VH-VL binders against L-aspartate semialdehyde sulfurtransferase iron-sulfur subunit. Designs and how they scored, part 3

Target 1, 131 residues: L-aspartate semialdehyde sulfurtransferase iron-sulfur subunit, of Methanocaldococcus jannaschii (q57563)
Amino acid sequence: MRKRVYYWTDSEHINKPVISDTILNTGVKINILKAKVEPQEAFLILELFGSKETIEKALNYLSKFGEVEEISKVIKRDLEKCVHCGCCITQCPINVIYMDEDYNVVFKEEDCVGCKNCLKACPFKAIEIFE

## First folded at step 17 (VH-VL; from r8 with heavy chain G57K)

Design i2
Fold by OpenDDE, look of step 19:
Structure i2 (fold): chain C 131 residues (1-131), chain A 125 residues (1-125), chain B 107 residues (1-107)
Amino acid sequence: as target 1 above (131 residues)
Amino acid sequence: EVQLVESGGGLVRPGRSLRLSCTVSGFTFDDYAMSWVRQAPGKGLEWISFIDDKAYKGTTEYAASVKGRFTISRDDSKNIAYLQMNSLKTEDTAVYYCARDTYGSGYEIDYFDYWGQGTTVTVSS
Amino acid sequence: DIQMTQSPSSLSASVGDRVTITCRTSQGISSYLAWYQQKPGKAPKLLIFKASRLQSGVPSRFSGSGSGTVFTLTISSLQPEDFAAYYCQQYNDYPITFGQGTRLEIK
């Protein structure tokens, strides 16, 4: 089983091996899809692998050291509302949104990590989130 | 109304191939994972394959009993899930159900809230 | 694989009876368990998910309980339409597995 989550931690915990401890204590496997580590805080996009029970335990463990939020499974772009302005492109942390040769915005939904940055960046509200 | 309709079942000889189809309606197909579950005559239920939705790249899983022989796929543009069955064996004889997976917990495979009526596959020499 | 064992495999009961079916798992599955009802020649019907949550449209006489490795499906007052086969299913981990089934027959 697999689950993606956002994980935030503060300066108190950024120097702690929380991810590795989570793995060791629960047996979950974690793929770090994105990491932004600052002196005062860290933001991670995590992909957890294991049984649902294991993942649940891992999430509970992570929650002791930071904030955990589930990532929505589906982000879709409303083609009727999208004017291909490209505002969402620069906000994508994993570069799965790009402009093609015809100056159309292309969204690789399959590779999306559900960070919702594009949704917030869209001035036309052309991006929707589905759980 | 959610509907799942299996088709493609029939009588085949061992070693032959068969492709089952599951045509769905009444819901956004590409938002749901799908599974195939079979039931041999007079026996219980056996999960055999799972395919996730587009958001998870259509990841597939298989039971050991069919792995390497069966392939699950989907065409979201047609609202159809498929089960390609190769190298069929007599023990593959069963009613094959397609079922919609529920993402109640946000995980991958879950429980099955909607089922088709099944299509019968008989493998016999 | 997670082994699912239902008990009893079959039972006879009368209309109005309280019926209990148990599902045991070889390892902990938290609450990731579902119950299905299947009538002859028909597809399974979801009754309970998450061990205790009643599926929409299912009569309230059905209930589920348990966590970990022992789960129970209860029919508080058996109705004529309840005579069928019942299956538990875990969805904690791959492969998905079902119990062997419980046949509920009319006494």
Scores: ipSAE 0.515, ipTM 0.807, lowest interface PAE 0.9, mean pLDDT 91
Fold by ESMFold2, look of step 19:
Structure i2 (fold): chain C 131 residues (1-131), chain A 125 residues (1-125), chain B 107 residues (1-107)
Amino acid sequence: as target 1 above (131 residues)
Amino acid sequence: EVQLVESGGGLVRPGRSLRLSCTVSGFTFDDYAMSWVRQAPGKGLEWISFIDDKAYKGTTEYAASVKGRFTISRDDSKNIAYLQMNSLKTEDTAVYYCARDTYGSGYEIDYFDYWGQGTTVTVSS
Amino acid sequence: DIQMTQSPSSLSASVGDRVTITCRTSQGISSYLAWYQQKPGKAPKLLIFKASRLQSGVPSRFSGSGSGTVFTLTISSLQPEDFAAYYCQQYNDYPITFGQGTRLEIK
């Protein structure tokens, strides 16, 4: 089985071998799809492989040293609520949201990994996730 | 209304091939993984294959009993999932169901919230 | 492969009875277990997922419990429409596997 998550660490845990310890403690396999490491924090996109029980244990272990957020498959924008303000653009870590020539906010949904950052940033709650 | 309709079953001799279709409606097919599950006469259920949604490029998995002989595929433009069954054996005799995987768990396969009515495949000489 | 064993394989009961069906797994599956009902000539119908969560539209007389390796499906007061076969399914790991089934018949 596989599961993709966002993972954030803070300054207290940035220098710990959290990925390695997670693998050793649980037996999960981890692929790092993206990493942005700064002196006081790290942001990772992880892909975990194993049984669901193994992945569950791995996510629980990871959550002790940072924040874990699931990546959703489906993010839809409610065009009745969207006013094209652009607040979501800076929150997309893979830059699939941009403003076109007519100043409309455009989501390239087919390239989206479902991180939900734009949903949390939208002041009009125009972004929805279907589970 | 969510509907799954299997077709293409029939009587076939061992060693031959058959292609099953699952035509879906009432939901956005591109967003869902699909599975085939079979049930031999008087027996229980056996999962045999799955194909992931469009976002994961239609990756596939197979049960050991059919791996190398069966191929699952999908045509998102037509809302159809297929099961190509080659080198059929008498043990493949069953009712074949297509099933929609649940949505949104973050895993490629879970449990099946909607099922077709099934199509019967009989492999005999 | 995770083997799923249901008990009993068959049982007879009367309308109004409390019925319990057990599913045992060959290894731990956390709570990644579903229950299905199948009437003769029909496709399975999802009853319960995540061991204990009722699917929408399923009567509250159905309940599920358990975690790890032992799970139960309970029907608190049997109705005429409940006479069917019941299957458990694990979705913890590949391959997806089902129990062999339990036939619930009229006494």
Scores: ipSAE 0.432, ipTM 0.775, lowest interface PAE 2.4, mean pLDDT 86

## First folded at step 19 (VH-VL; from i2 with light chain T25A G28S)

Design o4
Fold by ESMFold2, look of step 20:
Parts: C-alpha cells; structure tokens; sequence
Structure o4 (fold): chain C 131 residues (1-131), chain A 125 residues (1-125), chain B 107 residues (1-107)
C-alpha cells in the first residue's frame, strides 16, 4: 500500500535523522518526493510504502518530531471558469502549475500536494476543493 | 442511486476467453477505484483484481490465482470497468461481482461500499 | 498472504438471541477489518468497517469489536431478516482476503 504526506519539522527537530529513525523503528519504506530545507525548518513530501498498519506506525512516529498532513487529490480546476490568466502559477511551491507553449495554464493535478495556495489566488474561482 | 451492473458472463470451455463489463451510474466514476470479487459455487468470497482511479493513473493489482491471465481496465468516458479473462480454467467458475472501493482514505484499496448483482461464469467441458 | 478464519462455520439460533461470530487473522491487521452480510442469491452488503464502525443504514443491533488478530461481529437481538452468510474482510495489505464465511440459520 502507499500513502503521500506533507511533513513539516522545526528548529527543535531539524537536525534529528527522523526519516532514518522512522524506517528503522517501523520497517516502512519511504520515498522523498520533494524537500525544501532551511536552517530552522524543513518541508518534505513523503511517499510511504507498506501495510496500512506499518504506514500508521510510521506516521505516529513522524508526528512525534514534526507535523504530518495527509495529501489527496482535493483540488481540481473548472475549465469553464478558467481563463488561463496565470495568477496561480507563482502560488505553487512545487511547480505543479505552469504555462504551456499555447499560453494555456496547465495543472499537473496528480502531482498536487493540496497546499491550497492557488485556490486563494484565482480571481475567477476556477479552482475547487473536493473532500 | 449508485448502480453497478455486470455483464458478459456465460458458459465457456477451458482455455477460452471472456470479457466482463461493469457499467456504473449515480456517481463520478473517475474518482473511484474498482475491484472484481468472485464467489465459487458454495464457497466464500475471493478478491481478484483492483484498478485505481484517474488521479493515480489506473494502477492495478491482481490476486496470484489470476495474475498473468486476467487484465482489469477501465474506460472513464463510458463509465465502464472491464475484466478480460484469458486461459480460463475450471477453477475460475464463479459469480463475478464488480465492487466500488470507498472514497477518501488515501490508500489504493479498502472495503467495498457498493456491489453489483454479479454475473455468472461457468468453465466446463 | 493474510489468512482470515471465521468461527463457527454454521450456526442456528432463535429470534431474539444474541449471536457472536469470530474472525481471526493470521497476523496483525490493526483495525483494518470489514464485515459483510450476504443473503441467498444476492451480493454482499457492507455492515461494519474499521472493525467497529457501523455503515450508514445498518441496524444498531449489529456491532463489531476487536483489533490486531481477533475480531467479533455481534447481533444483539436476532431478527428473522438476519438469516444470511457473514464474511469478514481484511484490508491491511495485499492481497485483500475474506474469511470463509459463517452461515446463520434461524430456527
């Protein structure tokens, strides 16, 4: 089974080998899909693999040293309302949103992490939340 | 109303092929993973195959008993899930159910909240 | 693979009785267990998920309990419409597996 999560840790725990310890203590496999590490905090997008019990043990362990939020496909674009203005592009911290060769705004919805920054930026309210 | 309707069952000889269809209505098919579950005569339930939703690009899983012989697929534009069954064996005789996976858990497969009526496949000489 | 074993395989009881069906997993499945009811000639119907959570529209006389490897389905006051087969299902890991079933006959 696999599950994607957003993981944030602060200066108190940033130097701890949290990923390694989680793997060693639970047996979960982890793929790091994205990382943004600053001197006082880190943001990670993790994909966890294992039985559901193993993944839940891993999430419980991770939560001791940071904050965990589950990632699902909760954001879609309404193509009738979207006018391809591009206002949302700079709001995506992982570059899921871009302008193609024909000047159409493209969402890689399958890669979206659900941060919802783009939702607030759309002047035509073309970005929707499901669930 | 959520509806799942299986079709394509019948009597076939060993070694032949059949394709089952599951036509769905009453929900947004693209958002749901689907499974096939079978029940041999007088026996219990056996999960056999799974196909994920559009957001996870339709990844698939199979039970060992059918892997390599059966292929699950879906056509989101027609609201249909398929099970292509090749190299059928007498042991494949069963009622085949299409089942909708629950939504929103964040995992590929959980439990099945809606089931079709089933279609019967009989593999016999 | 995770083997699911139900007991008893068959059970006769009277209307009003309290009935308990047990499902044992060959290894821990945490609480990732569902229960289904299947009436003769019909598809299974979901009763309980996550070991103890009642599905919408299911009568409150049905309850589930357990975690780890041992789980129970209880019918607190058996009704005539409860004549059916009952199956447990684990969804902790691939492959998804079901118990062999329990046939419940009334009188």
Amino acid sequence: as target 1 above (131 residues)
Amino acid sequence: EVQLVESGGGLVRPGRSLRLSCTVSGFTFDDYAMSWVRQAPGKGLEWISFIDDKAYKGTTEYAASVKGRFTISRDDSKNIAYLQMNSLKTEDTAVYYCARDTYGSGYEIDYFDYWGQGTTVTVSS
Amino acid sequence: DIQMTQSPSSLSASVGDRVTITCRASQSISSYLAWYQQKPGKAPKLLIFKASRLQSGVPSRFSGSGSGTVFTLTISSLQPEDFAAYYCQQYNDYPITFGQGTRLEIK
Scores: ipSAE 0.476, ipTM 0.793, lowest interface PAE 1.9, mean pLDDT 86
Fold by OpenDDE, look of step 19:
Structure o4 (fold): chain C 131 residues (1-131), chain A 125 residues (1-125), chain B 107 residues (1-107)
Amino acid sequence: as target 1 above (131 residues)
Amino acid sequence: EVQLVESGGGLVRPGRSLRLSCTVSGFTFDDYAMSWVRQAPGKGLEWISFIDDKAYKGTTEYAASVKGRFTISRDDSKNIAYLQMNSLKTEDTAVYYCARDTYGSGYEIDYFDYWGQGTTVTVSS
Amino acid sequence: DIQMTQSPSSLSASVGDRVTITCRASQSISSYLAWYQQKPGKAPKLLIFKASRLQSGVPSRFSGSGSGTVFTLTISSLQPEDFAAYYCQQYNDYPITFGQGTRLEIK
């Protein structure tokens, strides 16, 4: 089983091996899809692998050291509202949104990590989130 | 109304291939994972394959009993899930159900809230 | 693999009876258990999910309980339409596995 989550931690915990401890204490496997580590805080996009029970335990463990939020499974772009302005492109942390040769915005939904940055960046509210 | 309709079942000889189809309606197909579950005559239920939705790249899983022989796929544009069955064996004889997977917990495979009526596959020499 | 064992494999009961079916998992599955009802020649019907949550449209006489490794499906007052086969299913981990089934027959 697999689950993606956002994980935030503060300066108190950024120097702690929380991810590795989570793995060791629960048996979950964690793929770090994105990491932004600053002196005062860290933001991670995590993909957890294991049984549902294991993942649940891992999430509970992570929650002791930071904030955990589930990532929405589906982000879709409303083609009727999208004017291909490209505002969402620069906000994509994993570069799955790009402009093609025809100056159309292309969104690789399959590779999306559900960070919702594009949703916030869209001035036309052309991006929707589905759970 | 949610509907799942299996088709493609029939009588085949061992070693032959068969492709099952599951046509769905009444819901946004590409938002749901799908599974195939089979039931041999007079026996219990056996999960055999799972395919996730597009958001999870259509990841697939298989039971050991069919792995390497069966392939699950989907065409979201047609609202159809498929089960390609190769190298069929007599023990593959069963009613094959397609089922909609529920994401109640936000995980991958879950329980099955809607089932088709099944299509019968008989493998016999 | 997680083995699911139902008990009893079959039982006879009368209308109005309280019926209990047990499902035991070979390892903990938390609450990731579902119950299905299947009538002859028909597809399974979801009754309970997450061990104790009643599926919409299912009569309230059906209830589920348990966590970890032992789970129970209870029919508080058996109705004529309840005579069928029942299956538990774990969805804690791959592969998805079902119990062998319980046949509920009329006495």
Scores: ipSAE 0.685, ipTM 0.886, lowest interface PAE 0.6, mean pLDDT 91
Fold by OpenDDE, look of step 20:
Structure o4 (fold): chain C 131 residues (1-131), chain A 125 residues (1-125), chain B 107 residues (1-107)
Amino acid sequence: as target 1 above (131 residues)
Amino acid sequence: EVQLVESGGGLVRPGRSLRLSCTVSGFTFDDYAMSWVRQAPGKGLEWISFIDDKAYKGTTEYAASVKGRFTISRDDSKNIAYLQMNSLKTEDTAVYYCARDTYGSGYEIDYFDYWGQGTTVTVSS
Amino acid sequence: DIQMTQSPSSLSASVGDRVTITCRASQSISSYLAWYQQKPGKAPKLLIFKASRLQSGVPSRFSGSGSGTVFTLTISSLQPEDFAAYYCQQYNDYPITFGQGTRLEIK
């Protein structure tokens, strides 16, 4: 089984091996899809592997040291509302949104990690989230 | 109304191949994962394969009993899930059901809320 | 693999009876357990998910309980249409596995 989540931590836990401890204490496997580490805070996109019970235990463990949020399963772009302004491009942490040579926004939906950054960035509300 | 319809079953000899199809309607196919479950005559249910939706890149899983011989796939443009069965054995004889997977728990696979009527596969020499 | 064992394998009962079927997992599956009903020549029908949640459209006489390794399906007052086979299914981990089934027959 697999589950994707956002994980935020602050300065109190930034120097703690929380990810490694989670793995060792629960048996879950974790793939780090994205990591943004600053001096006083960190943001991670995690992919957890294991039984549902194991993943649940891992999420509970992570929650002791930071904030955990489940990632939406599907993000869709409404092509009728999209004006290809490109506001969403710079907000994508994994660069699956880009502008082509015709200045059209291209979105690789199959590679999306569901971080919702593009949703928040869209001034035309052309991006929808499905769970 | 959600509907799943299996087809492609039949009588084949051991070692031969067969491809099953599951045509769906009544829901957004590309938003759901699909599974195949079989039932040998007079026996219980056996899960054999899973394919996730496009959001998870169509990741596949197989039971040990069919791994390496069966391949699950899907065509979202046609609303069809497939099961390619190669190197068939007599023990593969069963009614094959396609089933819609749920995401109620937010995990990759859950339970099966809708099933097809099944298609019969008979492997005999 | 997680092995699911149902008990009893077969059960005879009368209309109006209270019936209980048990499913035991070889290891903890938390609450990730579903129950299905199957009538002869028909596909399985989902009754319960998450161990105790009733599927939409299923009569309230059906109920599920349990967590960890022991689960039960209960029919409070058996109706004529309830005579069928019943299966439990775990979806805690791959591979997905079912119990061997329980045949509920009329006495």
Scores: ipSAE 0.670, ipTM 0.877, lowest interface PAE 0.6, mean pLDDT 91
Fold by ESMFold2, look of step 19:
Structure o4 (fold): chain C 131 residues (1-131), chain A 125 residues (1-125), chain B 107 residues (1-107)
Amino acid sequence: as target 1 above (131 residues)
Amino acid sequence: EVQLVESGGGLVRPGRSLRLSCTVSGFTFDDYAMSWVRQAPGKGLEWISFIDDKAYKGTTEYAASVKGRFTISRDDSKNIAYLQMNSLKTEDTAVYYCARDTYGSGYEIDYFDYWGQGTTVTVSS
Amino acid sequence: DIQMTQSPSSLSASVGDRVTITCRASQSISSYLAWYQQKPGKAPKLLIFKASRLQSGVPSRFSGSGSGTVFTLTISSLQPEDFAAYYCQQYNDYPITFGQGTRLEIK
């Protein structure tokens, strides 16, 4: 089973091996899709693999040292509403939204991690989430 | 109204192949994972395969009993899921259901909120 | 693989009876369990998910409980339409597995 999450830490926990300890305590496998580390905080996008019970335990452990937010896999663009304005491009932290050579906005929906930043940026409400 | 309709069942000799279809309507097929579940005559339910939605590039999983012989696929433009069944054995005789996975949990597969009525496959000489 | 064992395999009961069906998992599945009803010649119908959550449109006489390895489906006052087979399903890990079923018959 797999699940993607945002993970944020603060200065109190940034120097601790939280990812390593999570793996050792729960047996979960973790893939880091993105990391942005600053002196006072860190932001990670994690992909967890294991049984649902193992992932559940891993998320509980992670939440003791930071904030966890689960990522929906069902964000989709309505091509009829999209006018290719590009407002969403800068909001994607993993660069799955870009403008092609014909100035069309392209979503690599299969690579999307569901952060919802682009949802709020679209003035035409062309981006949907299905929960 | 959510509808799942299986087709393609029939009588076939051991060692041969069949392809089952599951035609869906009443929901956005691209967003849902789908499974095949079978039930031998007078027996219980056996999950055999699933295919994830478009967002996860149609990742697949198989039960050990069918791995290497059956292939699940989907055509999102036609709203159809397929089960290609090769090297059929008499123990593959069953009613085959397609089932829709539940929505929005964040996992590949959970429980099945809608089922088709099934199509019967009989493997016999 | 996670084995799911139901008890009893069959039972006879009268309209109005309270019935209980038990499902045991070979290892912990947390609360990742569903219950299905299947009438003869028909597809299964989802009753309960996450061990205790009632699916929309299912009568309130159905309830589920349990966590970890032992789970129970209860029908508080049996109705004529409740005579069917019942299956539990775990969805904690691959492969997805079902209990062997419980056949509920009228006396």
Scores: ipSAE 0.468, ipTM 0.795, lowest interface PAE 2.0, mean pLDDT 86
Fold by OpenDDE, fold request of step 23:
Structure o4 (fold): chain C 131 residues (1-131), chain A 125 residues (1-125), chain B 107 residues (1-107)
Amino acid sequence: as target 1 above (131 residues)
Amino acid sequence: EVQLVESGGGLVRPGRSLRLSCTVSGFTFDDYAMSWVRQAPGKGLEWISFIDDKAYKGTTEYAASVKGRFTISRDDSKNIAYLQMNSLKTEDTAVYYCARDTYGSGYEIDYFDYWGQGTTVTVSS
Amino acid sequence: DIQMTQSPSSLSASVGDRVTITCRASQSISSYLAWYQQKPGKAPKLLIFKASRLQSGVPSRFSGSGSGTVFTLTISSLQPEDFAAYYCQQYNDYPITFGQGTRLEIK
């Protein structure tokens, strides 16, 4: 089983091996899809692997050292509403939205983590989350 | 109304191949993961295969009993899930159900809230 | 693999009876347990998910409880249409596994 989450940690825990400790203490495997480390905080997109119970334990462990937010599984774009303005592109933390040679917005849907950033950024409400 | 309809079952000899189809309606097919579950005559239920939705690259999982022989796939444009069964064995004889997976827990596979009527596969020499 | 064991394998009861079926997991599955009802020649029907959540449209006489390794399905007052086979299913980890089933028959 797998689950994707956002994880934020503050300056108090920036120098702590929280990810590795989580792995060692719970048995979960973690793939870091995105990492933004600043002096005062870090933002991560994590993909956790294991049984659901193990993943839940891992998330609980992570929550002791930072904030955890679950990522929605499914996101869809209404092509009738989309005008290819590109507003969503810069908001994608994993860069799976881009402009093609025809200036059309393209989603690598299979790689989407459902972070909802593009949904919030879309002035035409062309993006929907299925939960 | 959610509907799942299996087809493609029949009588085949060991070693032969068969492809089952699950045609769905009444919901957005590409938003849901699908599973195949079989039931041998007079026996219990056995999960055999899972395919996720497009958002998760349609990843697949298989039971050890069918891994390497069966292949699950889907055509979202046609609202059909498939089960390609190769190298069939007598122990593959069963009613095969397709089932819709839920997202209740936010994971790949959960429980099955809708089932087809099943299609019978008989493998006999 | 996680083995699911149901008890009893068969049960005879009368209309109006309180019936309890138990499902045991070989290891902890948290609350990732579902219950299904299956009538002869029919597909399984989802009754309970997440160990205790009643599926929409299922009569309130059905209830589920438990966590970890021991789970129960209870029918508070058995109705004629409740005579069927029942299966538990864990979805904590691959492979997905079912209990061997419980046949609920008329006494």
Scores: ipSAE 0.749, ipTM 0.919, lowest interface PAE 0.5, mean pLDDT 91

